# Miniprotein binders against q96jn8r1131to1294, part 91

Target 1, 164 residues: q96jn8r1131to1294
Amino acid sequence: TLEFLENHGKNILLSNGNRTATRVASYNQGIVVINQPLVPQLLVQVRIDFLNRQWTSSLVLGVITCAPERLNFPASACALKRAAWLLRGRGVFHNGLKICEKFGPNLDTCPEGTILGLRLDSSGGLHLHVNGVDQGVAVPDVPQPCHALVDLYGQCEQVTIVNP
Key: E = the ipSAE of ESMFold2; O = the ipSAE of OpenDDE; V2 = 0.75 times the mean of E and O plus 0.25 times the DockQ between their complexes.

## First folded at step 9 (miniprotein)

Design U4 (at its last look DockQ between E and O 0.86; V2 from the best seeds 0.75)
Fold by OpenDDE base, look of step 9:
Structure U4 (fold): chain B 164 residues (1-164), chain A 93 residues (1-93)
Amino acid sequence: as target 1 above (164 residues)
Amino acid sequence: SDAFRLFFEARYIIEEGGDPEEALKKAKEAFELFIKEGNLEFAAFTAVVIVELLKKLGKDPEEIKKWIEIAIELAEKAGNKELVRLARKLEKE
């Protein structure tokens, strides 16, 4: 069963059998990691449940290749400087460095109800899915094992893991 | 969910330094809606928020005690250990 790990950002409250993450304070400290590592052809999806439109930035989605159980989470995903591949806005980032300027839809403008998914293909490529539609390869070769990461940042106040 | 809408509005008021009485009103409304929806986890957590607001406002200790008990009971019923810990911390403050 896919769940968020108990090791999470300080402002996160887990509920619904750890399938729902809610940022219950401030605008940051909202990182969560999904328990099972990504394996080829496994589609992991989260739904944006609630947005606060008073902020400009929204959730960050990506993967980490370090041990998530022992990770000391920074205030935001953008502060991860190792073992991190992240999708923010329309950009793709590796360890804080933008490696792609425009990819897929702008995550900062995805409305409530949007379902975002991550999937590894047989070649190690990381795919982004939006509402069930494959947007293509965001990262061509991701080290394994890796775990899906969601940063409930800014606008994004709640997400829920959903099954395909 | 209207309950979550009210919940987040209450939190926003608190964080922006708004009127705690208004936050309290919204939190109590959210609480009742969570109960009606059967969302015991967020009913419990909203009760925690209510306790914090009541303390900030210097309200009656008996009312505060009541809401602490509500928070603990609901958290236990929900089976959420984190919420139980949070609720019990209120007794020590």
Scores: ipSAE 0.738, ipTM 0.898, lowest interface PAE 0.7, mean pLDDT 95
Fold by ESMFold2, look of step 9:
Structure U4 (fold): chain B 164 residues (1-164), chain A 93 residues (1-93)
Amino acid sequence: as target 1 above (164 residues)
Amino acid sequence: SDAFRLFFEARYIIEEGGDPEEALKKAKEAFELFIKEGNLEFAAFTAVVIVELLKKLGKDPEEIKKWIEIAIELAEKAGNKELVRLARKLEKE
């Protein structure tokens, strides 16, 4: 039942029952959103399928708390100036402002085959998982409802939703 | 897969202003592999890319028409509405 939402970045082609997102042009316009909000006990996982090392920056992962069906997505997730908590590189960003310099691994260096997961804990903390390993709380108190977001930026050409 | 690698290579050549004949060769190779893998969605999208390259290269209109028909047929068989719309735009030139 987990799929990428039909409303997505302009350079995305959805495939595989809307479980695979591919950026088919350029380096941006690659925002996708999971069609169900995060709830406790739901682990949303995506596998990095294809990267292009020509770029130095890679995917952005995070959540938004505004309704995603009617959003007008910007060219990149980092331009989201409200209702967004994002993991980029090693940083954590809220509404475009860096709130943590170093959390978890550097997303810009994750290889193809990496499985990245997001879940909420019972206190509303947002956890990042990397290849099944919990990296801890990236954001301690995320408002609900929120939806998982992936921006297929720069290096990242394709991701697929995978079951836990 | 090897199909996606060839597909992305063709796209990079196009976007970097490289040789359209080289991009076309890679796109056709990717198309054949997508067919072998049963990836009808990306076979259809790759056929769209092939049409665009054939037009850029000034190729035979009959060849272009055949590839447009291939793109539409594969998109419909895959049941992907976005791809059907994209492929049918090629008919309208």
Scores: ipSAE 0.727, ipTM 0.896, lowest interface PAE 1.2, mean pLDDT 92
ESMFold2 (binder alone), look of step 9: mean pLDDT 87; pTM 0.874
ESMFold2, look of step 10: ipSAE 0.695; ipTM 0.889
ESMFold2 (binder alone), look of step 10: mean pLDDT 87; pTM 0.872
OpenDDE base, look of step 10: ipSAE 0.729; ipTM 0.894
ESMFold2, look of step 12: ipSAE 0.719; ipTM 0.894
ESMFold2 (binder alone), look of step 12: mean pLDDT 87; pTM 0.867
OpenDDE base, look of step 12: ipSAE 0.721; ipTM 0.890

Design U5 (at its last look DockQ between E and O 0.65; V2 from the best seeds 0.00; counts 0 for: pae E 1.51 > 1.5)
Fold by ESMFold2, look of step 9:
Structure U5 (fold): chain B 164 residues (1-164), chain A 93 residues (1-93)
Amino acid sequence: as target 1 above (164 residues)
Amino acid sequence: SDAFRLFFEARRIIQEGGDPEEALKKAKEAFELFIKEGNLEFAAFTAVVIVELLKKLGKDPEEIKKWIEIAIELAEKAGNKELVRLARKLEKE
């Protein structure tokens, strides 16, 4: 079964059999990673449970290609400068560089209840799903193995892994 | 849920340097709701937050001791090792 990995950001409390991640302090230190690598056709989905609209930015979603069990995560995903592909706001970023101006929805405006999904196709394309609907290929050729990551940043206070 | 709404409101007050009495009131309300929901993990963590607030407010040491015991008991019942460690640290302070 899919769970968040025990190695996570310092402000995260894992609960509900490690399927729920809650940022319990501050606005950052909220990186979580799914406990198994993406394989073709595995859909990892999280539901946005709680937001604080006081912040302008919200969660970051993406993948890393380094083994996550022993990584020393930075305070926020935007500081990942190697082996990372991230969806942030309206953009797609690789190692901190914006490589696509607009893909899918603006993550900063997704409401509570939105279900966001990541899957890797057989060609290494990273797909975003929104409320069960495939938004297409965000990144065409992600090296494998890669690991799904969520950063409970700013607005985002809780997410839960849900079944497809 | 209503429990989490109150919990996050209390945490936001703490984060923003607001009135700890207001934060304590909301945290205690959240605790009661987490107990009713059977959410032992967040009942335990909320008890830890309540202890933190009681200490900051200089409240009765006997009340603080009782909340520490509540936090430990709930964390152990929930089987969450990180929460047990967090709650037991409160005894040493």
Scores: ipSAE 0.646, ipTM 0.866, lowest interface PAE 1.5, mean pLDDT 92
Fold by OpenDDE base, look of step 9:
Formats: sequence, structure tokens, C-alpha cells
Structure U5 (fold): chain B 164 residues (1-164), chain A 93 residues (1-93)
Amino acid sequence: as target 1 above (164 residues)
Amino acid sequence: SDAFRLFFEARRIIQEGGDPEEALKKAKEAFELFIKEGNLEFAAFTAVVIVELLKKLGKDPEEIKKWIEIAIELAEKAGNKELVRLARKLEKE
């Protein structure tokens, strides 16, 4: 069963069998990691449940290739400088460096109810799915094992893991 | 869920500097729904929010004490040590 790990950002409160993550304070410290590593053809999806429009930025989605159980999470995913491939806005980032300027929809403007998914293909390519539609390869060759990461940042106050 | 909707509405009111009495009403409604849903974590946390609102409003110390006890009990039942610590801090404030 897919669920968020107990090791998470300090402003996160888990519920619903650890399938729902809620940021209950401030605008940051909201990183969560999904327990099972991504394997080829496994689609992992989260739904944006609630947004706070007082902020401009929103959630960050991506993967990490380090052990998540003992990771000391920074205040935001943007501060991850190793073993991290992240989707923020329309950009793709590797260890804090932008490697793609425009990819897929702007995550900062995704409305409540949007379902975002990550999937590895047989070649190690990381795909973004939006509302069930494959947006293409965000990262062509991701080291394995890797874990899906969600940063409930800014506007994004709650997400829930959903089955395809 | 409706519980979360009410919960976030209460928080919005607080964040925007709105009427704390309205926030309190929403929070109490959210609390009841969380209980009905069996969401002990958020029932406990909502109780914490209620305590904070009651303090802000200068409400009866006995009511405040009651809600602190509720928060602690529910947090313990949920097995969430962090929530327990958070709730207990309210006793010292």
C-alpha cells in the first residue's frame, strides 16, 4: 500500500492511513516522501486537495535517490542539493539546477482536484502525468531505486495519494 | 471532506484576521465531523486550534481546560506523540 513515510517535514500532519498529508503551519517545511520506491510501470499519483491562494508558488513534485527514512528534510525541496530531480512551476531541476525551462503544465497554477502522477518507463525515463494524461519524459534517466517526493509548499496545503 | 473544508475555512478566517468567533464556530463543527469520520489526528489538532481561539477570545478557563484535555486524550488515542506534546504545551501557556 502506498503511503507517506513518517519521516516528513515538521509542518506536516498525516492522516487517512498516512495517505493524506496536510501542512498545518506556515508556508514551508512540508516535504513528504512516498514509502514504496518507483518501479517501472508503477504509476504513483497524488491529488491536490486544498490550496491557499494567498501564496504564489505551489507544490513541488519529484524524486529522490537517497534513503528517505533518515533524510533530514530542509525547509523546502529547493534546498535539496543532492540526489534530487524536481518539477517546480514549469521547470525541471536537478540538485537545485534548472535543467529544463519549460515542461508540462505550470504546477504553480494547477487547481484543486488536479491529479499529478509519476511513472518510470522501461528505459528509466521519469514521466509526469496530469489528470491521467502522460505529459512526456521529464527526466530521461533516473537512478534507481528512487522515491516520489512531494513538497507541500506555498499554496498547496493538502494532498492525498490516489490510485490510478 | 466537509470536515477539512470547515477546518481550512476556520484557518482562513484566522489568517485573514477575521472574526475569531466565526473561526471558533467553524473549528467546532470541523471537530465534530472529524470525530464522526474517525480522524483522531485532526480531531486532536482541531481541538488545539479551538484552545488557541478560546484563549484569544478570553473565554472561560474551565472550557479551555476541557478542550486541552480533549486534545491530549485524542492525540494519545491516535498514538501521535508530537500532537501529545503540542497539546500539553497548551497547559503551560
Scores: ipSAE 0.671, ipTM 0.871, lowest interface PAE 0.8, mean pLDDT 94
ESMFold2 (binder alone), look of step 9: mean pLDDT 87; pTM 0.868

Design U6 (at its last look DockQ between E and O 0.94; V2 from the best seeds 0.77)
Fold by OpenDDE base, look of step 9:
Structure U6 (fold): chain B 164 residues (1-164), chain A 93 residues (1-93)
Amino acid sequence: as target 1 above (164 residues)
Amino acid sequence: SDAFRLFFEARWIIEEGGDPEEALKKAKEAFELFIKEGNLEFAAFTAVVIVELLKKLGKDPEEIKKWIEIAIELAEKAGNKELVRLARKLEKE
């Protein structure tokens, strides 16, 4: 079953069989990684459960290709400078470098209840899904194995892994 | 849920340096709702928050002790090892 790894950001509390991540302090230190690596055609989804609208930025979603169990997580996903492909706002980032200016909806403005999904296609393309709708290829060729990453940053204070 | 709303409101007050008495009120309300919902994990963690607030407010040591015991018991019942560790740390503070 899909769940978040025990290795997570310092301000995260896992619950619900490690399927729910809650940032219980501050605005950062909220990175979590899903235990199973992405495989082609597998849709992994998380639901935004709770938002604190006092902040301007929200969650970051993406994948990492390093071993997540041994990773020392920085305070935010933005500080990942290796093996990271991230969706932030409307941008796509690779190792901290913006590789796409406008892609999909603005993650900073997604309301509570939004379901965000990641899926690898047969060619290694990473797709973003929003409420079940394929938004297209965010990253054309992602190295495998890779793990889905969620940074509960700023507004985003709780997410839950949901079934497709 | 309403429980989570109250929980986060309490946390927001704490984070912003607001009135700890107001935070405590909301936390206690959240606790009761978590219990009613059967959410033992967040009932336990809310109890931890309550302990922290009570300490900050300089409340009765016996009340603090009571809530520590509640936190530990609920964490154990929930089977959440991390919460158990957090709750037990309160005894050492």
Scores: ipSAE 0.754, ipTM 0.904, lowest interface PAE 0.7, mean pLDDT 95
Fold by ESMFold2, look of step 9:
Structure U6 (fold): chain B 164 residues (1-164), chain A 93 residues (1-93)
Amino acid sequence: as target 1 above (164 residues)
Amino acid sequence: SDAFRLFFEARWIIEEGGDPEEALKKAKEAFELFIKEGNLEFAAFTAVVIVELLKKLGKDPEEIKKWIEIAIELAEKAGNKELVRLARKLEKE
């Protein structure tokens, strides 16, 4: 079954059979990773459960292509300079560099209850889903294996893995 | 849920440097609701927060000891190893 990996950001508490991640302090140190690599036919979905609108920025969603079990996570996903493809706000970032200005909705404005999904297509394209609707290919050719990553940053205080 | 709302409000008061007595009140209310919901994991973590607030407020050591025991018991019942470690750390501080 899909769970968040036990290795995670220091401000995260895992609960609900490791399917719920909660940031319990501060505004950062909230990186979590799904315990299985993405493969074709696997849709990883998380629901935004709790937001604090006092912050301007919200969660980051994406993938890493390095082994996550013993990775030393930085304070925020945006500090990942290797093996990372991230969706932040409306932009797409590779290893900290913006490669697309506008893709899909603005993650900083997604409300509580939004279900965000990631999947690979057969060509290695990374798709974003929003409330069940495929937003298209965010990244055309992601190396495998890769793992889905969520950074509970700023506004985002809780997310839960949900089934398709 | 209402329990999580109260839990996060208590946390926000702590983070903003607000009144720790107000944070303690909200944390205790959140604890009661987490117990009623059967959410042992967050009841245990909320008990950890309550201990930290009681220490900050200079409350009775017997009250602090009681809440430490509550946190450990609930963490063990929940079967959450990280919470057990966090709760037992309170005994050593």
Scores: ipSAE 0.677, ipTM 0.875, lowest interface PAE 1.4, mean pLDDT 92
ESMFold2 (binder alone), look of step 9: mean pLDDT 87; pTM 0.862

Design U7 (at its last look DockQ between E and O 0.97; V2 from the best seeds 0.00; counts 0 for: pae E 1.7 > 1.5)
Fold by ESMFold2, look of step 9:
Structure U7 (fold): chain B 164 residues (1-164), chain A 93 residues (1-93)
Amino acid sequence: as target 1 above (164 residues)
Amino acid sequence: SDAFRLFFEARRIIEEGGDPEEALKKAKEAFELFIKEGNLEFAAFTAVVIVELLKKLGKDPEEIKKWIEIAIELAEKAGNKYLVELARKLEKE
């Protein structure tokens, strides 16, 4: 079954059979990774459970292509300069560089209860789903294996893995 | 869940410099619900938060000692080494 990996940001406490990630301090150090790589037809979904709207920025979603079990995570996903494709706000970033200005919804405004999904298509394209609706290809050709990542940043205090 | 809602309400009061008595009340309510749900990780962590609030408020040392023992016991039962370390640190301070 899909769970968050035990190697995670230091401000995260896992619960609910490692399917729920909670940031218990500060605004960062909240990176979590799904415990198995994305493969075609696997839809990884998380529900936003709790937000603190005092912050302006919210969670980051994406993938990394390096092995996550022994990786030392930075304080924020934005600091990943290698092997990372990230969705932040409406932007898409590759290794810290913005490669798309506007894609999908603004993640900084998604309310509690939003279900966000990541999957690869048969061509290696990375798709974002929002409440079951495919937003299209964010990244056209992601190297495999890749691993789904969530950064519980700023507003985002808790997410839970949910079944599609 | 109601437990997490109360937990985050307590955390927000603490972060905003609000009334620590109100934060303590919400943290204790969250603790009881985490126990009822069998969420040992968050019961232990919430007990640590309760100890910190009691110390900040200058509350009864006997109550503080009781909550430290609760935090340690729950952290050990959860098998979470970080939480055990965190709770035991409170005992030495």
Scores: ipSAE 0.528, ipTM 0.789, lowest interface PAE 1.7, mean pLDDT 91
Fold by OpenDDE base, look of step 9:
Structure U7 (fold): chain B 164 residues (1-164), chain A 93 residues (1-93)
Amino acid sequence: as target 1 above (164 residues)
Amino acid sequence: SDAFRLFFEARRIIEEGGDPEEALKKAKEAFELFIKEGNLEFAAFTAVVIVELLKKLGKDPEEIKKWIEIAIELAEKAGNKYLVELARKLEKE
């Protein structure tokens, strides 16, 4: 069963069998990691449940290749400087460095109800799915094992893991 | 859920410096719905928010005590150590 790990950002409260993450304070400290590592052809999806439109930025989605159980989470995903591939806005980032300027839809403007998915293909490519539609390869070769990461940042106040 | 909508509305009011009485009303409504939904984690946490609002409003100490006890009980039932600790801290404030 896919769940968020108990090791998470300080402003996160888990519920619904650890399938729902809610940021209950401030605008940051909202990183969560999904328990099972990504394996080829496994689609992991989260739904944006609630947004606070007073902020300009929204959730960050990506993967980490370090051990998530022992990770000391920074206040935001953008502060991860190792073992991190992240989708923010329309950009793709590796260890804080933008490696792609425009990819897929702008995550900062995704409305409530949007379902975002990550999937590894047989070649190690990381795919973004939006509402079930494959947006293509965001990262061509991701080290394995890796875990899906969601940063409930800014606008994003709640997400829930959903089954395909 | 409607419970979460009310919860976030209460939080918005608090964060924006709005009327704490209105926030309290929303929080209490959210609490009731969380209970009905069986969401013990957020029932407990909402109880904590209610306590904070009651303190801010200078409400009756007995009512505050009641809600603290509710928060602790629900947190324990949820098996959430973090929430238990959070609720217990309210007793010391």
Scores: ipSAE 0.758, ipTM 0.902, lowest interface PAE 0.7, mean pLDDT 95
ESMFold2 (binder alone), look of step 9: mean pLDDT 87; pTM 0.866

Design U8 (at its last look DockQ between E and O 0.86; V2 from the best seeds 0.77)
Fold by ESMFold2, look of step 9:
Structure U8 (fold): chain B 164 residues (1-164), chain A 93 residues (1-93)
Amino acid sequence: as target 1 above (164 residues)
Amino acid sequence: SDAFRLFFEARRIIEEGGDPEEALKKAKEAFELFIKEGNLEFAAYTAVVIVELLKKLGKDPEEIKKWIEIAIELAEKAGNKELVRLARKLEKE
């Protein structure tokens, strides 16, 4: 059973059995983490429920390799400077540094209803799924254990965990 | 849902420095829809927002007290400890 971890960003209200995360204030402080580490056969999926298009940037997806239960989250995922691989816009970031300019679709333009997924392949490659379609390997060699992260940033006001 | 749309509209008005009476109207409409939908968690949180607005508008203390009690009751019924803490905080202000 996949849920968002109780340790989360300050502007998040968890609901619906901790399967829905809502940013209830401001534009940041919206980091949530899935309560189980990724393993090669696990597909973690979230649906974008609500967006506010007044903001230019939207949600960030990714993984962290440090234990999330007691982590002090920064205001935004882009401030994570260690143990983090992030998908933002069309870019891939490692510890705050862009390592790929263009991968997959632009997350800033995904509409409400888009289902975004993360999984590891057998080689430790991190895959992005969009509406059930594998977009390929974003990061070829992610250390395990790692934990799926969503930052409800800017446009993104609510996401819900959905079954594969 | 229409309830969440109204909720987010009210929050945006508050945060952009808009008319608190307009925000209050939207929040009360969202509250009624959350109740109708059985969404006790967001009905409770919306009641917290309503109290904030009533205080800002200098409304009748008896109305404010009623909304605080509503927020606490709904948060407890929803079984959400974070919401109970938020609603109880309103009693101290």
Scores: ipSAE 0.692, ipTM 0.874, lowest interface PAE 1.4, mean pLDDT 92
Fold by OpenDDE base, look of step 9:
Order: sequence, then C-alpha cells, then structure tokens
Structure U8 (fold): chain B 164 residues (1-164), chain A 93 residues (1-93)
Amino acid sequence: as target 1 above (164 residues)
Amino acid sequence: SDAFRLFFEARRIIEEGGDPEEALKKAKEAFELFIKEGNLEFAAYTAVVIVELLKKLGKDPEEIKKWIEIAIELAEKAGNKELVRLARKLEKE
C-alpha cells in the first residue's frame, strides 16, 4: 500500500491511513515522501485537494535517491542540493540546478482536483502524468532506488495518494 | 470534505489576523464534521486549534480544560503520539 512516510516536514499532518498529507501551518515545511520506491511501470499519483491562492508558488513534485527515513527535511524542496530531481513550475531541477526550462504544464497553476503522477519507464526515464496523460520524460535517467517526493509548498495545502 | 474547508477557513482567519470568534465558530463546526467522518487525527488537531483560540479569547478555564481533554483523548484513540504530546503541552501553557 502506498503511503506517506512518518518522516515528513514539520508542518505536515498525515491522515486517511497516511495517504493524505495536509500542511496545517505557514507556507513551507511541507515535504512528504511516499514509502515505496519507484519501480518501472509503477504509476504513483497524488491529487491536489486544497489550494490557498494567496500564494504564487505551489507544490513541487519529484524524486530523491537518498534514504528517506533518515532524511532531515529542509523548509522547502528547492533547498535539497543532493540526490534530488524536482519539477517546479514548468522547470526541471537537479540538486537545485535548473536542467530544463519548460516541461509539461505549470505546476503553479494546476487547479484543485488535478492528479499528478510519476512513473519510471524501462529505460529509467521519469515520466510526469497529468490527469492520466503522459507528459513525457522529465528526467531521462534516474538512479534507482528512488522515492517520490511532494513538497506541499505555497498554495498547496493538501494532497492525497490516489490509485490509477 | 466540508470539514477540511471549514478547517482551512478557520486557519486563514487566524493567519490573517481576523476575528478569532469567527475562527472559533468555524473550528468547532469543522470538529463536529471530522468526528462524523471518523477522522480522529484532525478531530484531535482541530481541538488543539480550538484550545488555542479559547485561550486567545480569554474564555472560561473550564471550557479550555474540557477541550484539552478532548484533544488528548482523540489523539490517543488515533494512536498519534505526536498529537498526544502536542495536546498535553497545552496543559502546561
């Protein structure tokens, strides 16, 4: 069963069998990691449940290749400087460095109800899915094992893991 | 969930420095709905928020005590040690 790990950002409260993550304070400290590592052909999806539109930025989605259980989470995903591939806005980032300027839809403007998915293909390519539609390869070769990461940042106040 | 909508509305009022009485009303409504939904984690946490609001408003100590006890009980039922610690911390404030 896919769940968020108990090791999470300080402003996160888990519920619904750890399938729902809610940021209950401030605008940051909202990083969560999904328990099972990504394996080829496994589609992991989260739904944006609630947004606070007073902020300009929204959730960050990506993967980490370090051990998530022992990770000391920074206040935001953008502060991860190692073992991190992240999708923010329309950009793709590796260890804080933008490696792609425009990819897929703008995550900062995704409305409530949007379902975002991550999937590894047989070649190690990381795919983004939006509402069930494959947007293509965001990262061509991701080290394995890796775990899906969601940063409930800014606008994003709640997400829930959903089954395909 | 209507419970979460009310919860976030209450939080927004608090964060924006709005009327704490209005926040309290929203929080209490959210609490009741969380209970009905069986969401013990957020029922407990909402109780914590209610306690904070009651303290801010200078409400009756007995009512505050009641809500602290509710928060602790629900947190324990939820099996969430972190929430239990948070709720118990309210007794010391």
Scores: ipSAE 0.795, ipTM 0.915, lowest interface PAE 0.6, mean pLDDT 95
ESMFold2 (binder alone), look of step 9: mean pLDDT 87; pTM 0.870

Design U9 (at its last look DockQ between E and O 0.69; V2 from the best seeds 0.69)
Fold by ESMFold2, look of step 9:
Structure U9 (fold): chain B 164 residues (1-164), chain A 93 residues (1-93)
Amino acid sequence: as target 1 above (164 residues)
Amino acid sequence: SDAFRLFFEARRIIMEGGDPEEALKKAKEAFELFIKEGNLEFAAFTAVVIVELLKKLGKDPEEIKKWIEIAIELAEKAGNKELVRLARKLEKE
């Protein structure tokens, strides 16, 4: 089954068989990575469990294409300058540069209970799912292997891996 | 979960430099609910937070020792090695 990797941001506590990630301090240092690479048959889903609306920005979703087990994570995913494709707000970012202004819903407004999913299609296209609904291709050609990443940033205090 | 809401409230008070006595009250309430729910992992981590607050408040060393023992015991029962390391670190601090 899918788990978060033991290598994670320093403010994360993993629990529930490493299927739940909680940011237990501050507003950042909350990067987690799914232990299995994405393949077309695999839908990785996380549920937003707890938010603090005091912050204006929320979680970031995406993928990294470098090996995650020994990677030194920055304080925030937006500082990843290599091997990263990220969904933030409504924007799509490649290595810290915005490549699309509007894709899918605004992640900063997703409520508690929202289930967010990532999968690759057979052409290497990265799809976002929201509450089971495919939002289309965010990134048309992601190099493989890649791993799903969640940054429990700002508003986002806890997420849990859930099955489809 | 009401336990997690109380837990996060306690952590926000700590983060914002608020009243440690209020944070301790909320952390103890969260601890009781985590125990009731059988969430041993967060009962253990909340006990770690309680120890940190008791030390900051200069509370009775006997009470601090009691909470350290609670944190270690719950972390071991939960089978979470990272939590065991965090809880045992409290004995040296």
Scores: ipSAE 0.681, ipTM 0.880, lowest interface PAE 1.3, mean pLDDT 92
Fold by OpenDDE base, look of step 9:
Structure U9 (fold): chain B 164 residues (1-164), chain A 93 residues (1-93)
Amino acid sequence: as target 1 above (164 residues)
Amino acid sequence: SDAFRLFFEARRIIMEGGDPEEALKKAKEAFELFIKEGNLEFAAFTAVVIVELLKKLGKDPEEIKKWIEIAIELAEKAGNKELVRLARKLEKE
């Protein structure tokens, strides 16, 4: 089953069989990684459960290609400088560098209840799904294995892994 | 989850410098619901929050002690070492 790894940001408390991640302090230190690596055609989805409107930025979604179990997580996903492809706002980032200015909906404005998904296609392209709708390829030719990463940052206080 | 809704409301009150009595009320309600839901992790953590609120409010030391014990017990039942550590720190403060 899909779960968040026990190795996570220090402000995260896992519950619901490690399927729910809650940031219980501050605005950062909220990185979580899903245990199973992405495989082609597998759709991994998380639901935004709670938002705190005090902040302007929200969750970051993406993948890492390094071993997640031993990763020392920085305070935010934006500080990842290797093996990271991230969706933040409307931008796509690789190792901290923006590689796409506008992609899909603005993650900073997704409301509670939004279901965000990641899927690898047969060509290694990473797709973003929003409420079941394929937004297209966010990152082409992602190295495998890779793991889905969620940074509960700013507004985002809780997410839950949901089945397609 | 209604439990989480109450939990976050309590946290918001605290964060915004609102009435700690109101926060305490909501936290206690959240606690009960977490227990009913079988969410031992958040029951334990909410107990920690309750302790912090009780201390802030200058409540009865015996009540504070009671909730610390609850936090520790639930954290242990949850098997969460981090929560156990957090709860035990409350005894030393």
Scores: ipSAE 0.693, ipTM 0.875, lowest interface PAE 0.7, mean pLDDT 94
ESMFold2 (binder alone), look of step 9: mean pLDDT 87; pTM 0.873

